VH-VL binders against Protein Skeletor, isoforms B/C (Skel). Designs and how they scored, part 18

Target 1, 133 residues: Protein Skeletor, isoforms B/C (Skel), of Drosophila melanogaster (Fruit fly) (q9vgy6r287to419)
Amino acid sequence: LAFEVRWAVAGESIVVQLVAKLEPNHYMSFGISPNKNISQMIGADAVVAWVDPQTGNGFATDYFLEGKAQCSGGRGACPDTKISEKTNSIRLLNAAMVNGYSIVTYQRSLAATDRLDLPISITGAESVVWAIG
Short names: E, the ipSAE of ESMFold2; O, the ipSAE of OpenDDE; V2, 0.75 times the mean of E and O plus 0.25 times the DockQ between their complexes.

## First folded at step 7 (VH-VL; framework fv_ifinatamab)

Design k5 (from j2 with heavy chain T102K E103Q, light chain D91Y Y93W; at its last look DockQ between E and O 0.15; V2 from the best seeds 0.00; counts 0 for: pae E 7.6 > 2, grease 20.3 > 18.9, placed apart)
Fold by ESMFold2, look of step 7:
Structure k5 (fold): chain C 133 residues (1-133), chain A 119 residues (1-119), chain B 106 residues (1-106)
Amino acid sequence: as target 1 above (133 residues)
Amino acid sequence: QVQLVQSGAEVKKPGSSVKVSCKASGGTFSSYAMHWVRQAPGQGLEWMGYIIPIFGTAKYNEKFKGRVTITADESTSTAYMELSSLRSEDTAVYYCARDYYKQGYFDYWGQGTLVTVSS
Amino acid sequence: EIVLTQSPATLSLSPGERATLSCRASSSVSYMHWYQQKPGQAPRPLIYDASNRATGIPARFSGSGSGTDFTLTISSLEPEDFAVYYCQQYYSWPYTFGQGTKVEIK
């Protein structure tokens, strides 16, 4: 159940790599909690990522997680979010599944680009959320 | 249009080291994995390892038992592979290759660098 | 380490003939890549994820298979298709290649 996050600032962007062993129909997420003092997934502005074990295709989608029961069933992410779009604040850079680990690398703007995105601060503390779901 | 241009051919003595460079242009360098693959004369391809330059650490094929070092210089968009304690069986063409979208899918290859190890 | 065994080692055929190249993995892998290499050149990506053609690869090339058995097919050989073909797995480190199948003119 190990979850590894690596990141670095690249100009006005941040490059993030998420690594985890995922069970079928599970995903990784990483983001900023709306509560600066406590990490929580509901209400967070998060990137949800996974690799399809059948195709090796990766997914990384900017996602606001609501407190509603959405996307129950076989996938952790909603079907309409399975491929990053051009207008998404997230740019998928790499994806792989190696030694049972799902590996997703993406690039994201440090500033908010959508009304649901929270800006990423590089000068102050941020509450960080992550999950395997 | 990504281009990978490697340093020129080298002739080396057994026991010495070689450092091959791979300069990237026409695309993003720092956030994509750069791999090294070699091919001995008349033989198949052998993966040596990779680096994602912005993260600064490399993953290696254990076959080289600590003889290989892979590095990158973001300011010059150049990756390097250094192989030490050279043996005659290290005579090969050394390629840099970039994966794109999928780690392990080598979409772009350098032209290759022939390294000859002889007495 | 996953060993990839390609067969046949050499395939001697005439232009217009169908070529069938096999790659067998020592344990199950999810996907296979294929590369073409001509003398004096770097490998060229050909097929990714067992069945998807790389950019600019003509329709006469196709790939299939899953698990441990994978196949590259060239439906009608053209003069430019005489080359060495390698399969490659990326399911586990180290990444490994097959030993190659040479497709040569009869």
Scores: ipSAE 0.035, ipTM 0.630, lowest interface PAE 7.6, mean pLDDT 76
Fold by OpenDDE, look of step 7:
Structure k5 (fold): chain C 133 residues (1-133), chain A 119 residues (1-119), chain B 106 residues (1-106)
Amino acid sequence: as target 1 above (133 residues)
Amino acid sequence: QVQLVQSGAEVKKPGSSVKVSCKASGGTFSSYAMHWVRQAPGQGLEWMGYIIPIFGTAKYNEKFKGRVTITADESTSTAYMELSSLRSEDTAVYYCARDYYKQGYFDYWGQGTLVTVSS
Amino acid sequence: EIVLTQSPATLSLSPGERATLSCRASSSVSYMHWYQQKPGQAPRPLIYDASNRATGIPARFSGSGSGTDFTLTISSLEPEDFAVYYCQQYYSWPYTFGQGTKVEIK
């Protein structure tokens, strides 16, 4: 199993757990596609996550995928906060390294909290994006 | 209105274990982390660990070296903190505290549970 | 772990005076929280993310700072403000608190 995503809806928020056996200096990413019908990276609202195997500290960064290029000057695949201040909407809840697997758990609202977020529909189908890199 | 109600005071012998409960009401339980923080008499606050009830995953302060176990029962909206191999230094008021989404601060606290460890 | 050092340990002031509390982190952190604790009570949230007042907190309380230096200010002390104040970081594990500053009546 390369990448596993678990989630649970509670109230007006969703808790997401990402699991992957990451190589050193690798990350896992999961997000919502701006197109409900297909997985579309451009315009996606994604989380980039990893665990520091030395400290066990986890990271879950709120990203907006404006493009495929690395973030530069707030353009490209960038953390939300590099595009616009105070736009982080991801709450890291837990991180662990278990049997070589990186496990990151975070929370977000179902509704978009800023212009860089995409809402998650509970009644309708959503298309998602993911990556390991 | 969110309330966290903890179990009553405990008196324990060294080497024994104690399990404190924290029942949440008036709000969402499963999607928020429930933390445990203790305070020795006249001392500051010390973070022990937390649990995310919806997944049952917990994280601990390594200082306790595996002596602490945090669990949760979603059906009763109750979190538990068990501390084993008790020492006199474990004498403290133990608080449960709810994590608030996004801001990551403890917005609601239990009333505290005094655990006294003495021979 | 990130060590938070609060100063002063004790601040003796009279009602109406300005209180300035410092919290210094051993390394740079993103944001800081402040709690107020009165004797026999659990801590309650005061300031979150360095400068935001928690629900129900009066305007005389304010927070500022970034990086390693954070400050809690009480513009004009009220009798009910005499308590212990703790700063707390959630930037890295484990979560840590400052040792507290006691604001006592002169």
Scores: ipSAE 0.282, ipTM 0.812, lowest interface PAE 2.4, mean pLDDT 92
ESMFold2 (binder alone), look of step 7: mean pLDDT 90; pTM 0.925

## First folded at step 8 (VH-VL; framework fv_ifinatamab)

Design m1 (from k2 with heavy chain T102R; at its last look DockQ between E and O 0.65; V2 from the best seeds 0.00; counts 0 for: pae E 7.3 > 2)
Fold by OpenDDE, look of step 8:
Parts: C-alpha cells; structure tokens; sequence
Structure m1 (fold): chain C 133 residues (1-133), chain A 119 residues (1-119), chain B 106 residues (1-106)
C-alpha cells in the first residue's frame, strides 16, 4: 500500500495531488492536524477523495473530523457542508484513474476560509493526517 | 507583475497541426494552472483545457475529442497548446489564461494568438 | 455542460446611463464571474464570485445573483465601459462562458 501526496504553493493557495491504488469503494484522505506537533485526527481538517473507476468521476470532499465515528447528524467525521452550510472550501481540479491508481488534484486556501478549516503555515512545521480505507 | 506573452499568428492548412506557446513572467509558473481559451471571429469564448505544470496534470474539454494537447516547460515558464487535425472552424484567437485558484476565474491573460485555418 | 445565456445581446446606451446585464445558467452554479473585453484585446476579469470586483475595477461595476440568475450592473456608464461583457461559470467542467453582451454607445 502506497500513498503519495504532492503539493505546491501558489500565492495564497495550495494545490494538492493525492495518489493511491485504491480498492473498490475505498477512499484516500489527507488533512491538517489541529496540533502542529503531532498527527491528531480529532479536530483535523481533511479532504476525502476517490475516483469512480466505472465513470472516471472524481471526488474531493471537505471534511472536519470531530470524531472517529461515521458522520451522523453532523457529528463525527463529516463533510463540512453537513455541519454547516456553505463551508466547502475544496476545489476539485482533476481526477483520473491511471494504471489502477486514483489521482485526485484539488486546491484549497492556505488560510482558513471558515470555522471548519485549519490554516496552513508555509513558514512553520505542520502535522498532517492521512488515511486509506 | 505577471505577464503572459504568446507566440505569433499562424496560418495553417486543414488537417495540419498548430502549437501555440505562452510564456509567463513576473510570478510563479509551475504551481498555477494555465488555461487555454479560444474565440472564433465575432464569437464568444470557449474553454479548451488547462495544465498544472508542476504536476504535469492536464484537463481537457471533451468537445475537442483528443485533438488538443496542453503541455508545459517549467524551465522556461512556458505553456503550450497543440491542436491537431485542424479544420476551418478552428480559426480563432487562442488565449492562455492563468487560474485564480480560489474562485476559478482567470486573472491574467495572454495577448492572444490568431490561428487561421484555410485551404 | 452548463449553458450560460446572456441578455440582451446588445445594449445601446449613452454615457451616464445605468446598464443592467443578465446571465442565466441552465443549472445552478457555485461561482459566476464576469469579464470585460474590448476590441482587439484579451478579456480581463471584472467581477468574481458573482459580486466581488476584481483588482482595479471601479466601484460603478457591481454584480449580484445566485443559483441560475446573475446580474452585472454599471451604475453610470463611462466612455471606456463600452465593450463586450461575458459571464463565466465554475460549477462543473467544462468551464463555459455566456455568448456575451455588447454594450455600445447609443
């Protein structure tokens, strides 16, 4: 199992590309830890991404990880928009399935755009969270 | 200040290919998506696709059915758009335009390149 | 694809008059942008995300709307404002533009 994360800063934005060989109905996730010193899932601002191998359609969903439980009633690991309206801050740029690998490219702001986002520092160290499942 | 300078006008025969260049200066090139948009004479704007140079990731308007190829050379901060199997309806001014990532509009544009396809 | 229909096709007005341009989308869009294009020039950004003026754009330009209906307003036309205006959507690929509204001098 390999998970590759590529990124580049462009002004006040960051472009991220996630690459993984995902099993059917699996996802890859990458995000920012609320603790700069350790990888902490609870409170993380993460993107959940996958590619539909039949249609080729890609998805990149803005998540806030309030807990480890599956999203229910806006609680748990939930899409931002299920917690609060108009809080999606992830722009899907591209998605592709290449040689069995799911490749999803998205953009987000370095700064938090809403209360469910965490800012990304370009001068200091950041701790990240990731998962495949 | 960011500037996009495109290659000169082209006159092509039907069935041939054209490759237009767009050189960026005054800012970061590799991390910004560079779009190509064309405009037929007296007509509106048509999005063709984009590339993110640092990743080499390109996305195309399926309308062109694989006739368009967008590439980039990071060492020269230049994006390219190649259109093959040219037809008369491909006659247009072709623009490169940089993506303003947050909202997905184009903040800087090249001056345009006229491509004329005629027998 | 999302089709953007602009109206009117041509708007003939005099300097100092108010201009109202419409852009209707075939389906709901998340972001709508407006560009200005003068003859022989590339388009330039005018309004982004429906209501925000791009850098250097005068206050007489304003945008509004949501969902499928968007409006660009020029409160008082200046001579340099006579041009073609395009709306552009970012909601789904492919990116699409309206066919344009030409604001010409009466």
Amino acid sequence: as target 1 above (133 residues)
Amino acid sequence: QVQLVQSGAEVKKPGSSVKVSCKASGGTFSSYAMHWVRQAPGQGLEWMGYIIPIFGTAKYNEKFKGRVTITADESTSTAYMELSSLRSEDTAVYYCARDYYRYGYFDYWGQGTLVTVSS
Amino acid sequence: EIVLTQSPATLSLSPGERATLSCRASSSVDYMHWYQQKPGQAPRPLIYDASNRATGIPARFSGSGSGTDFTLTISSLEPEDFAVYYCQQYSSYPYTFGQGTKVEIK
Scores: ipSAE 0.899, ipTM 0.951, lowest interface PAE 0.5, mean pLDDT 96
Fold by ESMFold2, look of step 8:
Structure m1 (fold): chain C 133 residues (1-133), chain A 119 residues (1-119), chain B 106 residues (1-106)
Amino acid sequence: as target 1 above (133 residues)
Amino acid sequence: QVQLVQSGAEVKKPGSSVKVSCKASGGTFSSYAMHWVRQAPGQGLEWMGYIIPIFGTAKYNEKFKGRVTITADESTSTAYMELSSLRSEDTAVYYCARDYYRYGYFDYWGQGTLVTVSS
Amino acid sequence: EIVLTQSPATLSLSPGERATLSCRASSSVDYMHWYQQKPGQAPRPLIYDASNRATGIPARFSGSGSGTDFTLTISSLEPEDFAVYYCQQYSSYPYTFGQGTKVEIK
C-alpha cells in the first residue's frame, strides 16, 4: 500500500501528516528508531493513527513499540510485539477520508515528554520507521 | 516578529460573496494553521475554521460548512476566507489568527476586516 | 460543542482592586486560554493552557483551574486593564469562546 508522510517544524513542535489507503480495522504508524542508523518498528517511539470510516473521526496516539520481532520462518505465528501505551504527547489536528485514503494530521513536541518518548532531531540524521497494520 | 495584515473593509449585498485576505510576515507561514474568527457588532467571538497551508488541509465549523472556503497561497504567504450567500447576520469583523499547535492558542491576530452586508 | 460560560458578565471595579473572572465549561477541557480585547482592537493573547502568561503579559495577570472550572485573576487593576476578557477552549471542535466578561471602571 502507498504510504505518504509529510512533516514540518512549527516552533517547538513537529506537524506530521500520514496518508495511506487502509483496510477496515487497520492503522498507520510513524516514528523514530532509537538507533539512528537502523530503521525498525521494534524499540521505536511511534504515533499510531486511523480514521473511523463510519463517523469520519480520527485518532492519533503515541506508543512505544517493544518486544521480540522474531517471526517464525514458515511457521504460523510471529512472537507477540508489545505495544506500551505512553503518556499522550500529541494532538490530533485533522482527519479525513478522501478517495479511499485515510489522512491524519497531528502535532507533537520535539522534546521528550516521558521516558519512552524519544526526542526528534531536526539537525541530524534520523532513522524513520513506519507500518500499516 | 509575526505580523498578520488583512484586506480592507467591504460592503456587500445579500446573496453575494466576500473574500478576505490575510498576509503573514516575519515568521513561518506554511506549517502553522491559520484560523478565521468573526465578531458581530457588540457580540463575542465565533470560530469559523482553519487551513494548514503546507498540507492544504482545512477544517470548518459545521455551522459554516457549505458557505465558507478557506485557502492559502504559500508563494505569497497569504490565507483567504471566502463566505458565500451572504446574509445581514454575516455583518461582522473577520479576523485571521495563527495557531501555536503546542497549546492551540491564537498567538497572533490580524487587525480585522469589517464586512457589512446591506441591501 | 463545549459551551463556555463566563461570570460575571460585567465587573465594575476601581484601579488597584483585585479582579476575579470565572469561565465554566460544559465538559472537561484540556486547553483553556484567555484573551483581552479593547474597543476597536483585535483580541490579545493573555493566558495559555490555563496558567501560562503570554509574551509581554505582566505578572499581575494569573490563571488557574482545570477540568471545567477556570479563573483569571488580575491582582491589582491598572487603567489599561479595563477591557473585555474571553476564555477559549481547544479540546473539541468547534473551538468556542465564552461570551466575555467586561471589566469596567466604577
Scores: ipSAE 0.034, ipTM 0.645, lowest interface PAE 7.3, mean pLDDT 78
ESMFold2 (binder alone), look of step 8: mean pLDDT 91; pTM 0.935

Design m2 (from k3 with light chain Y31N; at its last look DockQ between E and O 0.44; V2 from the best seeds 0.00; counts 0 for: pae E 13.2 > 2)
Fold by ESMFold2, look of step 8:
Structure m2 (fold): chain C 133 residues (1-133), chain A 119 residues (1-119), chain B 106 residues (1-106)
Amino acid sequence: as target 1 above (133 residues)
Amino acid sequence: QVQLVQSGAEVKKPGSSVKVSCKASGGTFSSYAMHWVRQAPGQGLEWMGYIIPIFGTAKYNEKFKGRVTITADESTSTAYMELSSLRSEDTAVYYCARDYYRYGYFDYWGQGTLVTVSS
Amino acid sequence: EIVLTQSPATLSLSPGERATLSCRASSSVDNMHWYQQKPGQAPRPLIYDASNRATGIPARFSGSGSGTDFTLTISSLEPEDFAVYYCQQYYSYPYTFGQGTKVEIK
């Protein structure tokens, strides 16, 4: 399934656009891995985004992912992932469904804004995580 | 020192269209959202939509979907709002507003453009 | 769409008095912005995200609230504060404004 991420730095903030074909009741996520060299969801600082197909309204919310990633493809038991909601520091700029694609555009501060945010570096490479579910 | 300068007042007939410009200076244009908000005489504020120039992303208030087109020209740092099929109730001051600091927060506004629709 | 209801519609007060302006949302929102507008002028930012003062806004302006109930307070009115005040939500589309509270000199 096609998943596009676009972003640009704007002063002390970053503008991010997520684009994916989503099944009903599914979401897309994008975040920073706590390990800069390897993408992993556990301990990640992620934005979870979706478009409500009934209203056309979009949502984008910061989450900190605790515990094991949801379903590891049969490596072990598929444990529940605990998600700690953050203060809503995400600003929704756009949400749309176009030709079957859900499109969500948001802006986030580059600096951590609460204890669960991981700051985004603009001077070096970052490992990223993404998921649809 | 961000500045937003809008095109001048216009008088239009019902059924026609109007295109209002908003030229930005004193900062980055392409990566910030440019919003359009209108205010009928003696009334409150009504959000119309926005564009993010670098992404070409536009979002519209459903009330205006089908009649409003918001575009941007990065080379001139200018955003445009075109409203078609004008009605007398579209008489209003039209503002461009830029979200520089907080998304959905309009901390820079143009001077406003009065559009009068008269039969 | 989220409707914002401001109360009262008009506050008639004297300089030096405390003004308390209410904004109630029809459903929960995360935060609220506040603007001041004088006749013939564009709106001026006052408070963002419920409680943060915009650049250059004096300390007599403060905001509070969450969920559906938000308040703008002007602790001691000055002559320049007589204006219309709007609250604005950005939680969901379309973005909406309250109908305004006019603060006028008694």
Scores: ipSAE 0.007, ipTM 0.519, lowest interface PAE 13.2, mean pLDDT 76
Fold by OpenDDE, look of step 8:
Structure m2 (fold): chain C 133 residues (1-133), chain A 119 residues (1-119), chain B 106 residues (1-106)
Amino acid sequence: as target 1 above (133 residues)
Amino acid sequence: QVQLVQSGAEVKKPGSSVKVSCKASGGTFSSYAMHWVRQAPGQGLEWMGYIIPIFGTAKYNEKFKGRVTITADESTSTAYMELSSLRSEDTAVYYCARDYYRYGYFDYWGQGTLVTVSS
Amino acid sequence: EIVLTQSPATLSLSPGERATLSCRASSSVDNMHWYQQKPGQAPRPLIYDASNRATGIPARFSGSGSGTDFTLTISSLEPEDFAVYYCQQYYSYPYTFGQGTKVEIK
């Protein structure tokens, strides 16, 4: 199992590229921990991404991880928009399947754009969260 | 201040290829998506694709059916757009334009490159 | 692809008059940009996300709309405002532009 995260800062934004060889119906996730010192899933601001191998369509969904449970009634690990309307702050730039690897590229702001986002510091250390499942 | 300077006008025969360059200065190049947009004489704007230089990741308008290739050279802060199998309807001014990620509009544009395709 | 239809094709007005330009999307979008293009020049950003003026854009320019219907308004035309205006969506690929509205002097 390999999961690669690439990123580059562009002004007030960051561009992130996720690469993983995903099994069918699996996803890859990467996000910011609410605790700068440790990787903490609960309270994390994460992106859940995958590529449909049949259509080639890619997806990058803005998530807030209130809990580890599957999203229900806006509680748990939920898309931001299921918690509050108009809180998607992830822009999908590209998605591709190359040699069995899913590659998803997205952009987000360094600053939080809504209450479900965590800011990213470019001067201090950040702790991150990630998952494949 | 960010500036995008494109290569000069081109005159090409049908079936040939053209490669237009776009050199960026005054800002970061590698991390910003560089788009290519063309405009036929007296017509509107048509999005062709973009590249994120640092990743080498490009996305294309499928309308061009693989005729367009967008590349970038980080060492020279230059983006390239190559269009092959040229036809008369490819006659247009070609623009490079930088993506302003946060709001998704194109904030800086090159001056444009006229490509004329004629027999 | 999402088709953007601008109207009218040409708008003939005099300086000082109000200009209203429309952009209709073939399907609902959650974003829209407007560009201004003068003869022999590249387009420049005018309005972003439907209603926000880009840097350096005068207050006489305003945008509104949501869903499929968007509007660009110039409250009082200045001589330098006579140009072609394009709407653009980045909601889905491929990115698309309207065919443009030419604001010309009457």
Scores: ipSAE 0.905, ipTM 0.954, lowest interface PAE 0.5, mean pLDDT 96
ESMFold2 (binder alone), look of step 8: mean pLDDT 91; pTM 0.939

Design m3 (from m1 with heavy chain A33T; at its last look DockQ between E and O 0.51; V2 from the best seeds 0.00; counts 0 for: pae E 7.4 > 2)
Fold by ESMFold2, look of step 8:
Structure m3 (fold): chain C 133 residues (1-133), chain A 119 residues (1-119), chain B 106 residues (1-106)
Amino acid sequence: as target 1 above (133 residues)
Amino acid sequence: QVQLVQSGAEVKKPGSSVKVSCKASGGTFSSYTMHWVRQAPGQGLEWMGYIIPIFGTAKYNEKFKGRVTITADESTSTAYMELSSLRSEDTAVYYCARDYYRYGYFDYWGQGTLVTVSS
Amino acid sequence: EIVLTQSPATLSLSPGERATLSCRASSSVDYMHWYQQKPGQAPRPLIYDASNRATGIPARFSGSGSGTDFTLTISSLEPEDFAVYYCQQYSSYPYTFGQGTKVEIK
């Protein structure tokens, strides 16, 4: 139930900690909505993170999320969603499993460092997205 | 303008513990990863571990597991490294070093704290 | 753990000469950095990510390399460049340093 995000500014970067209880082969994601007023998953500049429960290794990778919003349900017609991997602007700092929770801590630049990265504003409001998948 | 100022030199007996402090000024403390690196006399540099003060998250070099504890106090902008069960081989200069850029290099270093372990 | 092996251990040169320092990793590294350390001082950042000069570092310092083989070059040694130089890697924990190359006055 709980997906927890902590973060703080460190000069030209932020440090972010993601915490969630994940099912096997699932991941957590956190990103900036392309619409600063409304959280919008598609078109977001996101970090996808997980911990391999067998090795204890952590992963954190930039993605740009492309496609259309998911449909409400039913049979047949759901929007396509694509994930485009970007040049890595993420530095993994720590990964752990604690009491069944996956914990990933990473550092990311506030300014865009890749062609697809969206810059993070430190002086204005930001809309964010997150998901478990 | 960022400054890291460490506590003074210590002389310790084998089997005891030492706690070295590193006070940061001139910049943000809580969100920067603070590392500890030691250098034995005439030897190279050895990474000991780090802390991320705002999260309290610490990571240690397995060589020191069980003997090193790294902590931070956000209210005083101070990181601490405590090394227990001291041996003569732990005689070294202990540095704190800051790492906040994407590449993982240490941009600011403390002046170093000499810890001497002798009987 | 990634082992960094620096060569030579000692490089005896005169001012004005070119210094070439090598750092070899036991496996590929994502980021390699160089530090300069003078006696009684903390290390100073010199080169980050193989080839980028840290703030305030003169143009005579340059770095190159990728994968497992990295080089620091000082094109024309100045008196203040006689020091010990360390490479440092980040690819996975633990962070490791090379054993150092001492550049000393002949």
Scores: ipSAE 0.035, ipTM 0.643, lowest interface PAE 7.4, mean pLDDT 78
Fold by OpenDDE, look of step 8:
Structure m3 (fold): chain C 133 residues (1-133), chain A 119 residues (1-119), chain B 106 residues (1-106)
Amino acid sequence: as target 1 above (133 residues)
Amino acid sequence: QVQLVQSGAEVKKPGSSVKVSCKASGGTFSSYTMHWVRQAPGQGLEWMGYIIPIFGTAKYNEKFKGRVTITADESTSTAYMELSSLRSEDTAVYYCARDYYRYGYFDYWGQGTLVTVSS
Amino acid sequence: EIVLTQSPATLSLSPGERATLSCRASSSVDYMHWYQQKPGQAPRPLIYDASNRATGIPARFSGSGSGTDFTLTISSLEPEDFAVYYCQQYSSYPYTFGQGTKVEIK
């Protein structure tokens, strides 16, 4: 299992590229920990991404990880928009399937754009969260 | 002060290739995706593809069936579009268009490059 | 691909009149943009994300719509507004444009 994360700061944005060889109906996830010192899933601001190998369509969904449970009634690991309307702050820039690897590139603001986002510091250390499943 | 300046008009034979350049100024090149859009005479706009310069990742309109190649040189803040196996129907004005990552639309356009394909 | 159909093809109006341009998508679109193009010029952004005016765009321009139906409105046409207007979907690849609506002087 290999998961590669690439990123670059671009103005007030950060562009992130996720690369993994995903099994069918699997996803890759990457996000910011609410704790600067440790990787903490609960409270994390994460992106869940995958590529449809048949259509080539990519997906990058803005998530807030209130808990580890599957999203239900806006509680748990949920898309932001399931928690509150108009809180999607992730832009899918590109998606591709190359040699069995799913590659998703997305953009987000360094600053939090809503209450479900965590800001990213470019001067301080950040702790991150990630998952494949 | 943001400007996209494209290379000059081209006249090409069928079967040949053309490479159009787009130099960006007044901004940070790495903060953009650069798109290419063409417009045949008297016709509408057609999206060809784009590149994410910071990663060198490009995506193309499959309509061109691999004839188009988009590249970028960060050191010169220049994007390139090469179209091969030219046909008469490729005669068009070709535009580069910037998409600032934060916005998600083409906020600045080059002045266009006329490419004429004729025998 | 998502096909965008603009209507009418040509809109003949006089300065001061209201212009209403339609853009219909073959499938649901999350992000719709509008561009203005004058003869001999590159397109320029007009409306983004259906209803937001791009920088420097006068208040007489407005956009609305969601799903498959979008509208660009010019409340009172100025002489400089006579041009071709294109809608563009930014939701799925390949990105596509409408065929354009020409707003011409009556």
Scores: ipSAE 0.448, ipTM 0.849, lowest interface PAE 1.4, mean pLDDT 94
ESMFold2 (binder alone), look of step 8: mean pLDDT 90; pTM 0.934

